# VHH binders against o75319: the designs that were tried, part 297

Target 1, 181 residues: o75319
Amino acid sequence: GNHIPERWKDYLPVGQRMPGTRFIAFKVPLQKSFEKKLAPEECFSPLDLFNKIREQNEELGLIIDLTYTQRYYKPEDLPETVPYLKIFTVGHQVPDDETIFKFKHAVNGFLKENKDNDKLIGVHCTHGLNRTGYLICRYLIDVEGVRPDDAIELFNRCRGHCLERQNYIEDLQNGPIRKNW
Below, E stands for the ipSAE of ESMFold2; O stands for the ipSAE of OpenDDE; V2 stands for 0.75 times the mean of E and O plus 0.25 times the DockQ between their complexes.

## First folded at step 19 (VHH)

Design ra32 (framework vhh_h_nbbcii10_fgla; at its last look DockQ between E and O 0.01; V2 from the best seeds 0.00; counts 0 for: pae O 13.8 > 2, unsure alone 64.7 < 65, placed apart)
Fold by ESMFold2, look of step 19:
Formats: C-alpha cells, sequence, structure tokens
Structure ra32 (fold): chain B 181 residues (1-181), chain A 122 residues (1-122)
C-alpha cells in the first residue's frame, strides 16, 4: 500500500550531522507514488533527501535502512554511487544482538573504507527516531565509549526530536554493554 | 541469522558439468545490494582459493584464471540463491566448494557455508 506512515508528517525530514561522528539521521523517504497523499511542502522523496544533505554542505557515503518493509522506496531510487544496506529491525522492542552486530559491523567497515574522506552515514527507520536513535547510541556507547546520557542528548539535539520509547532509553542507560563487535 | 547452505556437489567425470547452489537466509539478494557473494574452494592439502565472485546487486563478476571460460557465477533473486555452473571439469577442480558473503565495508568474507564436495574422477 501507499498509506502514509502514522505520524510521519510530524517529524523533521532530516536532522543535522552529529558532531564528532559520521552520523546523520532522517525519516524514511517516500517514493513518488505516495505524493498523491501529500502537499508539495510535505513531500520528502529520495531526491529531496540528497538535496537537503547538499544544502547542509554534506555528502552521504552510506544509507542504512532499518525499516521492516520494502514499500517506501526502492534502492534503485538512490544514486548508484551511494551504498545502501537494509537491516530489518523489528519496531517496539529493543533490537536483538544480531541486529546490533550488523549495525556495528557496517559502521566500522564504513569508517575504515572512508577514513580519507568526510562522507556521512545516513540512518533511518520509519520516523528516524526510535530504532535509529537506539542503534546510533548503542554504537556510540559500546564502540566509542560515550556515556549513555551524552549519546542520547547528542542524538536528540541533532535529530531535532527526542527518543520516545522508554524501553530503548532504559536499555541504553541501564542495560548490558554489548561488545559483540 | 545469516545462513548459507550449499548443494549440488558429487562425483563427476572429467569433461562433465555440475551446478552448485547456495541457498541464503537472513538477508535478501535483491534488496541488500552492498553484499558481495562468492564461491571458494579448498583442495586436499591446499589453501583456500577464490573461484568466482559477484558484486553488489548483480553487477561485476570475477573469476580465477584457472576457471575462466569454464565456470559461470549467477544469482536468482526470486529464489534467494547463488549458483556456480561448472563446465569442462578437470581433476584439479576436485575440492570442497564454499559459498560466502562479504558484508558491506569488510575486507574479508565473514559468512560461510559448510561446503559441498566436488570430485572429478573416472
Amino acid sequence: as target 1 above (181 residues)
Amino acid sequence: QVQLVESGGGLVQPGGSLRLSCAASGFTFSYDRSYALGWFRQAPGQGLEAVAAISGSGGSTYYADSVKGRFTISRDNSKNTLYLQMNSLRAEDTAVYYCAAKYPFLDEYDYWGQGTLVTVSS
């Protein structure tokens, strides 16, 4: 279906680069078939994503798509020069160790291959908030040694919206450190 | 979990053909265009040799010189399956063949099947 995701219009399309990191978060872009249900100023297509990144004087080097569906856009709608990785991530529950490992592994690989440039890792789920914020913060905590509250505050500020899911917040603050990559 | 399962090995005469299959689960070939997929082999007492690879969403292919013109790597996205068509088989092709996947931005293939034995002999 072409149904606009619930509350999708309520979120800023794209956040700001998180200082000291290579991350930028955004909500899911929607392919052209969704635009019949959107006012022109509400549209946020894959092309719009890249235009907004360019307006920030930034460049994407990888997109990590955390949605548990393939209906929003096709990878072929993205420039072929930008790698795309789908990590199916179930919503509403803390991501499992396999999902966390895949995310960390992709980020670490990207950083190694792109150490000589300043390209960003774009991360999105449906709203670019809860699953996206959890996995970015999990990476910063487990791999970079960032304090949980500092990681959460950085994400919230740069995304322009606060993490909402209490189970995610509690797991970041009080849950086990995952050193599985 | 990512799993790769090979099949199609067996005994074949020199000059014959076999088609190896690798069924994948835990990721989808058509959607995860950043994965590279490959076939490797290990003959008794020898090291691991890269045989063929296919990049990303089905773009470029690579073949070892020893198999070029005889082997063809392909993928079937509808069946989530990687193939190796092996023609004009020779005794030196005898080995355990492994299917492997390289997760994005890794230097090495990190996901491996259990292997399938190919024996080329009269």
Scores: ipSAE 0.000, ipTM 0.226, lowest interface PAE 12.9, mean pLDDT 85
Fold by OpenDDE, look of step 19:
Structure ra32 (fold): chain B 181 residues (1-181), chain A 122 residues (1-122)
Amino acid sequence: as target 1 above (181 residues)
Amino acid sequence: QVQLVESGGGLVQPGGSLRLSCAASGFTFSYDRSYALGWFRQAPGQGLEAVAAISGSGGSTYYADSVKGRFTISRDNSKNTLYLQMNSLRAEDTAVYYCAAKYPFLDEYDYWGQGTLVTVSS
């Protein structure tokens, strides 16, 4: 179906680039079929995503989709020049080691291939907050050696909303480091 | 997408009381606990003055010396609303009062309401 996700309207559509990183987080864009259920100012399509990114004088080089469904938009709705990666990630629970590894591998691969540009890695789940925030922070902590509280603060500040899930926060702050390879 | 809408302003006599409300949208108090909220005012011919502020958790408050003991700032997370209870009002409290929200983990208040006029006159 094309029902609007719960509380989807409550979140800013696009965050800011995280300084010192290539990450930008946003909520899931919705394909055209959802627009009839939204006020004009509430609409956020794949096209709107790219427009908002451009307004920030940035460019997306990769989109990582963490949602556990394919109902929101199609990869075909994206420009062909921007790679799209789907990592099915179950909500509300800490991502498993395989999911974390897949995310890290994708990010590292992108960075390796994009050393000569400043394109961003766009990451989203449904609200672009909890699953998105966890995996970005997990990367910063495990790969970049960032202090957990600093990673969380940086993400929250740039996304414009705070990571909400206590189990995610607890795992980031006190959980074990996950292997990078 | 963040919006703040003030209400409750009006005409009141010296010594009277008034309660201002600020309805917030675009973020949720219960989840976005890092948002600090504040009240500011601008009197005719004067600059913008900080009146009161409350931390995201609600555990810390600030008051300007001019309103300390008379004004109380509070927040209701269930209603996503900020309040300013103003008691013992004085003529010098006449101003447009603004609600403001501080972007999470930033130093400056980035979101502002349209303001509500408070007039204290006999």
Scores: ipSAE 0.000, ipTM 0.222, lowest interface PAE 13.8, mean pLDDT 91
ESMFold2 (binder alone), look of step 19: mean pLDDT 80; pTM 0.815

Design ra33 (framework vhh_h_nbbcii10_fgla; at its last look DockQ between E and O 0.01; V2 from the best seeds 0.00; counts 0 for: pae E 19.2 > 2, placed apart)
Fold by ESMFold2, look of step 19:
Structure ra33 (fold): chain B 181 residues (1-181), chain A 122 residues (1-122)
Amino acid sequence: as target 1 above (181 residues)
Amino acid sequence: QVQLVESGGGLVQPGGSLRLSCAASGFTFSYDRTFALGWFRQAPGQGLEAVAAISGSGGSTYYADSVKGRFTISRDNSKNTLYLQMNSLRAEDTAVYYCAARYPWLDEYDYWGQGTLVTVSS
């Protein structure tokens, strides 16, 4: 039933806060039922996520889940104090304008509501890399005016793994600036 | 560029039937057992639900309990097309239906169509 996502073990669980931003990226946490198929050092549960964030002296204020499924963990496994948002994000191709808008809208709403604290937006897909990195970088480029190569380098360094899907990289580097509405 | 394009959605009455098609371009459907094709749907106010899936060999199928016995997934590799036959439709089947493909080297269904709307209403 609860199979470990392909190559999930190959990725660091949680990245570092991206300096100058409110973002932190991580791979999907796995609920306890998956732990029967994991060595103790491989486990990364919703609780482990929050412990690792606290170890970095940070606090999550929002989780944006980019996956298509609810099988990895339930939103009820998260502290009630942390809002959870699912944004359906089509894989393999550059996210459409509606998806990008939803992400920007969520981030902007968070920043407005959290002006007086330093809480982070946690973003994940399955591995916390390709779709996660694309949308974070798209936001930094379109909304914050960050140069594409600088956004990608910052994400890669803080995640601890490089974006590798060439369609995403090319769209970030050479594609159009998206409307922010 | 890899594309999946759904068609065949529309308005139908309860108890009716509809057949969805998903045509692929930019790649050829694989016979490999770990290659999978699937239909997913999202109803208003709900998350994405896996409806049906079929392996590359065609020997393994999956159906959600809510559609079992009413829906049939099939594929025609010579036409590079996936199908979903939907019979005995109910109002609860109203949703946007997406087709998707998963290659062995992907972490999840990563090739997706843009969706086709199915509305079941009198």
Scores: ipSAE 0.000, ipTM 0.134, lowest interface PAE 19.2, mean pLDDT 84
Fold by OpenDDE, look of step 19:
Structure ra33 (fold): chain B 181 residues (1-181), chain A 122 residues (1-122)
Amino acid sequence: as target 1 above (181 residues)
Amino acid sequence: QVQLVESGGGLVQPGGSLRLSCAASGFTFSYDRTFALGWFRQAPGQGLEAVAAISGSGGSTYYADSVKGRFTISRDNSKNTLYLQMNSLRAEDTAVYYCAARYPWLDEYDYWGQGTLVTVSS
């Protein structure tokens, strides 16, 4: 269906690049069929995503989609030049080790292949907040050695919204480091 | 790193007005809409007390009973600055005033300024 996700309108469509990283988080863009249910100023399509990124003088090099559905938009709605990766991630629970590994592997692969540019890794779930924030922070903590509270603060500041799920925050702050390979 | 710097304190006569400012850095008011911001004060020989608070969105405000109707808390996102307008000042308002910020899921404020002294005296 094309019903608007709950509370989707409450979140900023696109965050800011996280300084010192190649990450940018955003809420899920919605394909054209959703527009009839939205006010013009509420619309956020794949096209709008790229426009907003350009307004920030940035460029997307990869999109990682963490939603557990495919109803919001299609990869065909994206420019052909931007690779799209789907990692089905269940909401409300801490991602399992396999999901974490897949995310890390994708990020590392991108960084390895894009050393000659400054393109961004765009990450989103439904709201671009909890699942998105967890995995980005998990990467910064496990791979980059960032202090958990610093990672969380950085993400929250740049996304424009704070992580909401206590189990995610607790795992980031006190959970074990996950393997990187 | 998050930093808060208060300014605007000084000597004022009873009945006078003063506006305090808190310049924030390390986070932006326009994006960090979930951060709660507040003013606290500590008078000589007394403990720290909450004076005023404003929600991250700016939609909700809180005032201590002792300052209701006299003080106004506000924020300017474009300047990344928190304000406390203090009118009808009294001798008992004499204190060091602190600005603070916290995440919404935490009960305590995590970030504090160094404070600015307000002295109300004839």
Scores: ipSAE 0.000, ipTM 0.217, lowest interface PAE 14.5, mean pLDDT 91
ESMFold2 (binder alone), look of step 19: mean pLDDT 80; pTM 0.818

Design ra34 (framework vhh_h_nbbcii10_fgla; at its last look DockQ between E and O 0.01; V2 from the best seeds 0.00; counts 0 for: pae E 16.2 > 2, unsure alone 63.0 < 65, placed apart)
Fold by OpenDDE, look of step 19:
Structure ra34 (fold): chain B 181 residues (1-181), chain A 122 residues (1-122)
Amino acid sequence: as target 1 above (181 residues)
Amino acid sequence: QVQLVESGGGLVQPGGSLRLSCAASGGSESYDRSYALGWFRQAPGQGLEAVAAISGSGGSTYYADSVKGRFTISRDNSKNTLYLQMNSLRAEDTAVYYCAAKYPWLDEYDYWGQGTLVTVSS
């Protein structure tokens, strides 16, 4: 139940805001029960997430959780003022059209309702890299019309780690545009 | 946040060549390289005209019809510098040339240089 995800320690806990967007990516925060298995400097809790975001002079307005489990933390561990959205996303395979649509819909909804502020959409999977990067890039490509390579490069720089999954990269670069409705 | 400084302007004879540079500074390295960059110009008594543009990666370029075949836009991301090679210059190319930056997914250029004057005259 509280096993540390594989390679979780290898990734930066929080990336940087993607310029020109409302996106910020981070690895999954772990609830307190995981702390006993971590060195103090390795700990990254929901509270730590918000502290790190604050240190960047940013504010989260939405958290999209793409993990396929609920064991890492509970929505109750988050401030009540920050909406939490779970989109169960299977790892290692390109997200299906339904998942892509759900993500796009959530982002568009948030943007529509938050035009008067600059709050961020926090997105994470386990490592906050592959699934997270794919869906963010997919959004930028399909909705914002960004060139695939530009989207990928921007995400990689801001996250501080590069997308690793070749099938994700290939789909972003050469795959079809997905419907936005 | 992003500062752009043009250089390389001056007086040149018709048919001559000139190379403009734009040094970009400010922001993180990732920010600088993500920007699409463009050259604009404003001739005396005329409006602002788009001259050329280049994507963040440098893989895509755009040229105004008036400069196609004569001007070449390029960028060196390692130096955070944008270039405009201007060949076969004409009197009608006389203008203040501006460097500008925008994110690829945005329509507007958010950052502008102060401009550099190019005068083409005999």
Scores: ipSAE 0.011, ipTM 0.292, lowest interface PAE 8.0, mean pLDDT 91
Fold by ESMFold2, look of step 19:
Structure ra34 (fold): chain B 181 residues (1-181), chain A 122 residues (1-122)
Amino acid sequence: as target 1 above (181 residues)
Amino acid sequence: QVQLVESGGGLVQPGGSLRLSCAASGGSESYDRSYALGWFRQAPGQGLEAVAAISGSGGSTYYADSVKGRFTISRDNSKNTLYLQMNSLRAEDTAVYYCAAKYPWLDEYDYWGQGTLVTVSS
């Protein structure tokens, strides 16, 4: 279906690059078939994503899609030069260790392959907030040694919206550090 | 599940050329954006040899010393296809050639084709 995701219109399309990292977060872009249900100012297509990244003088080098569906857009809607990776992430619960490992490994692989450029890792779920924020923060805490509150603050500021799910916030602040990178 | 299908093998004279293709299909993840891809070969009575590899983006390549300057690996992500252009073929290039795919977070190639036979003979 072409149903606009719940509350999707309420979120900024694209955040800002997170300083000191290679991350940028955004909500899921919607292919043209969704645009019949959107006002022109509400549209956010794969093309709009890349235009907004370009407006920030940045370039995407990888998109990590945390959704469980292909109905929002197809990888073929993206420039062929941008790698795309889907990591299925169950919503509403803290991602399991295997999901966290897949995310960390993908990020570490990207950083090694792209050490000689400044391209960004774009991460999204449906809203670009809770699952996206959790995994980015989990990476910063476990791999980069960032303090939990500092990681959360950095994500919230750069995304332009605060993490909303309390179980994610509590796991980041008080849960175990995962050494599965 | 990713499926890999090789084609383009056959009989060729020494000094000749062949182009191998590997078509990828299946799975929920894009072939052209996630996988490192490689060609391997196994000559009669020999072990498996890595021949060439290419990164998911296509920006990095590797070649075995035995084929440098003669073989070229490439990928066409619009067609989900990996290629191996083999020039200046020698008798010792006779082997079954396999394409293989590896996710960035895995240590080994997990997906393999069925193989295509290349015979270099006068």
Scores: ipSAE 0.000, ipTM 0.129, lowest interface PAE 16.2, mean pLDDT 84
ESMFold2 (binder alone), look of step 19: mean pLDDT 78; pTM 0.800

Design ra4 (framework vhh_h_nbbcii10_fgla; at its last look DockQ between E and O 0.01; V2 from the best seeds 0.00; counts 0 for: pae E 12.8 > 2, placed apart)
Fold by ESMFold2, look of step 19:
Structure ra4 (fold): chain B 181 residues (1-181), chain A 122 residues (1-122)
Amino acid sequence: as target 1 above (181 residues)
Amino acid sequence: QVQLVESGGGLVQPGGSLRLSCAASGFTFRYDRSYALGWFRQAPGQGLEAVAAISGSGGSTYYADSVKGRFTISRDNSKNTLYLQMNSLRAEDTAVYYCAAKYPWLDEYDYWGQGTLVTVSS
């Protein structure tokens, strides 16, 4: 089905670039088949994503899709020049070490390759909040040495919505540092 | 884990054709189009030479000057397979051919097949 994800309309489509990082978070874009259930102002397609990024004077260099489904849009709906990575990430539970490692590997590889430009890593799950915020913050904490509360505050402010799942927040604040390897 | 396995090598006469296949496992082309895929070759006593490459999405291709117009790289998402169609083969094309993959923003290929021998001999 083409059902709009629960509460998807309640979230801002795209956040702001997180200062001092290459990250920008957004909710899942929806392909055109979903638009018959949306008012024009509610639409947020893959094309709309790139338009909104351009309006911020930014450019995406990588999209990391954390959804555990393939129904929202096809990678072919994205510009061919922008790499796309699907990391199937289960919801409702703290991502496992393999998922965290895959995310860190993708980010580190991107940063190395893109050191001569200022392109952004776009990260989304369904709402662009809980799984997205967790993995971005986990990267900032484990790899960049950012304090957990500072990472969470930065993400919340730039996304425009606060992380909601308490088990994610507790793991970020009090859980073990995850190894990068 | 990611694995690349070549097949389709063999003995062929000059002017002949051969089609190499590279079966991928551990990822799917449709849902990880960040990989660049390529064919490399190493002739006896020679260094490794890039032959052809294709973006993970299939939109960009590269060919070495020595093979332009004779070789065609392609991929089939439904079969998770990379191909190299080699036409008008010459003795100089004799080599072990390797399939390889990397993210397009990295300098080095991360994954390599074990190779398949192509011999062009009359």
Scores: ipSAE 0.000, ipTM 0.248, lowest interface PAE 12.8, mean pLDDT 86
Fold by OpenDDE, look of step 19:
Formats: C-alpha cells, structure tokens, sequence
Structure ra4 (fold): chain B 181 residues (1-181), chain A 122 residues (1-122)
C-alpha cells in the first residue's frame, strides 16, 4: 500500500556527508503516489533526494537500500547512471553476519572502483537512522578501525538524529568485530 | 561547515607570556568529543611545525620538544574554545600560529584557522 511509514515525517530527509568517509544517510524517498498523502513541504521523492544532494555540492555514486519492502520507490525512479543495491534488512534486530558482510562487500567494491572520484555512497532504510546507522558504523569500526563511540557520534551529528535502538548501540560498542571477507 | 578562528596573537618581549584562543564552530566540544585539536606554527621562511595537540576527550596531550615545559594546550567545552598558553617566549617562537581539527582516525588535519601572528622581539 501507499501508507506513509510511521514517524517518517519526523526525520530530516537527507543528512550530511560524513567527513573522512564517502557515506551519506537519508530517509527513504517516496514515489509520486505517496504525495497525495503529504503536505508539499513534507514530500521527499527520488528526484528531491538528488536535488538535495546537489545542493550540498555532492554527487551520489551508489545507493544502498536497506528497507525490507519494495513499495516505497522503484529503481527505475533513479538516474540510470547511479547504481542501486538492495539489501533486505529486517528492522529492530541487529543485522546478521551475512547482511553485514554484504554491506561491507558492496562498500569496498564501490571504493575500489571509484578511487578517481569523490562520489558518495547513499545509504537508507525507512528512516535512514537505525539500520542505516548501524551498518555504516559497523563498517567504520570493523574496516576502518574507528572507535565505536567516535563512529556513532560522527553518524549522529551528520544525520542530524541519534541512533535510537539500544541493541544496535550496545552491539556497536561492545559486540565482536565481524569478518570482513 | 567547521570553522576555526584564532585570536590572541601580538608583539611580546622575550621571556613574556601570551595566550592564544581558537573559537570553533560547526561542531560542539561538549557533544563532538571525537575531534582532536592542535596548534601549528609557521615561522618566516620555515615549514609548518606541529606545536601541540589534544585528544577529543582531552585526556591526552602532545608537545613538540621545542615548546615542552613552556606551552600548555587546553580546551574548554563550555566555550567551544581551544587555548595555547605560551610562557617563557623566545625569539624563535615568532610565527603565525594555526588552530586545526581532525577526526581521530584521520592522519591529517582537515580544518584550519586563518592563523594569528606572534612576534617575540625586544
């Protein structure tokens, strides 16, 4: 259906680039069919996403979609020049090792192929916060060797909202390092 | 978006003291504890030299051998300001002093102030 996700309107549509990284987080853009249920200022479409990214003088090189549904927008709504990757990620629980590995592999692949540019990896779940924040932080911690609290702090500041799920935060702070390959 | 603005530079006699300040904006010391902060200087005809650094938490400090025992770096989270207390100043301390900030996991400082001139002369 075309119902607006709960609390979706409460979150900033797009965060800022995380300094020292190629990551930017945002909430899920909604296709045109959702607009009739939103005030004009609440609308956030795939087109709006790219406009907002451009306003930041940035460019998306990859979109990683972590939502567990396909009802929000279609890959066809994106420019053909921007690859789209779907990683079905269940909400409210810490992503499993397979999901973490898929995310890391995708990011590493992108970085390997995009050394000659400064394009961003756009990551989103429904709200672009918990699942998104966890996986980005997990990458920074496991792959870049960032201290967990530093990773979380950086993400929260750049996203404009703080990670909310205690199980995610606890796993990031105290959980084991996950395999990188 | 991060901005650093130095102040407190000026003319001072050898043996004198001076306190430099660096006002930070675009991040908050109280909430963004991850930022490592540092002071650098460039004397006329010389290269950039690291003077002092302080960790994001403020628990660790570093000093160049040339200033150790004379300079003190500190941060005030309530004022979002970095300081460099300079005592027993020498002619060789004459330089433009820069404030800089970086994330701990980065090798180089990403954010720099415009600098403030310190002249030590009799």
Amino acid sequence: as target 1 above (181 residues)
Amino acid sequence: QVQLVESGGGLVQPGGSLRLSCAASGFTFRYDRSYALGWFRQAPGQGLEAVAAISGSGGSTYYADSVKGRFTISRDNSKNTLYLQMNSLRAEDTAVYYCAAKYPWLDEYDYWGQGTLVTVSS
Scores: ipSAE 0.017, ipTM 0.324, lowest interface PAE 7.3, mean pLDDT 91
ESMFold2 (binder alone), look of step 19: mean pLDDT 80; pTM 0.823

Design ra5 (framework vhh_h_nbbcii10_fgla; at its last look DockQ between E and O 0.01; V2 from the best seeds 0.00; counts 0 for: pae E 13.3 > 2, unsure alone 64.1 < 65, placed apart)
Fold by ESMFold2, look of step 19:
Structure ra5 (fold): chain B 181 residues (1-181), chain A 122 residues (1-122)
Amino acid sequence: as target 1 above (181 residues)
Amino acid sequence: QVQLVESGGGLVQPGGSLRLSCAASGFTFKYDRSYALGWFRQAPGQGLEAVAAISGSGGSTYYADSVKGRFTISRDNSKNTLYLQMNSLRAEDTAVYYCAAKYPWLDEYDYWGQGTLVTVSS
């Protein structure tokens, strides 16, 4: 549909590259059909995403889409040269172990294949905040050994918005250990 | 986990046609364009041969020289199924055919079906 996601306008379109990582987070780009409800300066299309990444002197090498819908844009709206992976992630609850594993597997595969370049992994949910922040931080904690509070602070600073959902924050700080399957 | 199941094999005369199907579960072609999909075959007493592959987006295809112009790989996202259309079949096409899947940036296919036998004989 044409309906702008709730509070979508409240979030910066694209964050900054997270230093020491290959991650960048952003809110869901919206295809042209949504633009009837937006002022020109409010638009954030798939093309706008790539322009903003280029403005930061960066390049996307993978997009991981965490939304539980396909109505916002089509993978065909992205350059064919950029791999795209959708991981259906239910909002408002801590992602299950299968979802976490799929995310870790995709990131590890990308890093292996792209060890000789500096391309980024773009991650988004609807707002590019809670689900996105959780899975990026989960990866940094479990795979890279980053302290929970350091991962959260890095994400918040680079995204430009703080993680909002207490169940996500609590799980990152105090939740069960997660094996790297 | 990911599962691939082939069907459509059987006995066919030289010059005939056959369409193989590979039904996928555990991931969805429609939503995940990062997986490359392929068909491989193994003739009796021979090693495994790559036959055809298609990128996750569907924009790039590969065919072994031995099948170019005769075989066509395709996919149907709504049925979550990969196909191999085999035309102008020859006796040397006799083999067990396997479908397989992997991320396009890895060197090996991670997921394999059990295979379906194709026999081309008079």
Scores: ipSAE 0.000, ipTM 0.242, lowest interface PAE 13.3, mean pLDDT 85
Fold by OpenDDE, look of step 19:
Structure ra5 (fold): chain B 181 residues (1-181), chain A 122 residues (1-122)
Amino acid sequence: as target 1 above (181 residues)
Amino acid sequence: QVQLVESGGGLVQPGGSLRLSCAASGFTFKYDRSYALGWFRQAPGQGLEAVAAISGSGGSTYYADSVKGRFTISRDNSKNTLYLQMNSLRAEDTAVYYCAAKYPWLDEYDYWGQGTLVTVSS
């Protein structure tokens, strides 16, 4: 259906680039069919996403969609020049090792293929916060060797909202390092 | 967006003391604890040398062997300022001193000040 996700309006549409990384987080853009249920200033479409990224003088090179549904927008709503990757990620629970690996593999692949540019990896779930923040932080911790608290702090500051789920935070701070292969 | 501005340089006699300051903007020490900060120097005709470094939390410090026991690096989160206390100064300490900042997971410092000149001479 075309119902607006709960609390979707409460979150900033797009965060800032995470310095020292190629990551940017945002909430899920909604296709045109959702606009009739939103005030004009609340609308955030795929087109709006790219406009906001441009306003930051950035460019998206990859979009990773972590939502567990396909009802929000279609890959066809995106420019053909920007690859789209879907990783179905269940909400409210710590992503499993397979999901973590898929995310890491996608990021590493992108970085390997995009060494000659500065394009960003756009990551989103529904709110672009918990699942998104966990996987980005998990990558920074496991692959880049960043301290958990530093990763979380950086993400929260750049996204403009703090990770909310205690199980995610706890796993990032005290959970085991996941294999990178 | 991050800017670093050094101050406190000048002329000092051998054996004297000097305190350098680095005012940071574009990030806050209190909320951006991940930033590692450091002092570097470049003497005339020589390359850039690392002098001292401090972790984001302030819990770890590093000093070059040439300045150990004489220099102290510190940070004041309330003032968003990095300091270098230099005691027992020597002629060989004459250089332009730079402050710099980086994220812990990066190998190189991304942000640099314009430097302040320290001259140790009789």
Scores: ipSAE 0.012, ipTM 0.293, lowest interface PAE 9.0, mean pLDDT 91
ESMFold2 (binder alone), look of step 19: mean pLDDT 79; pTM 0.809

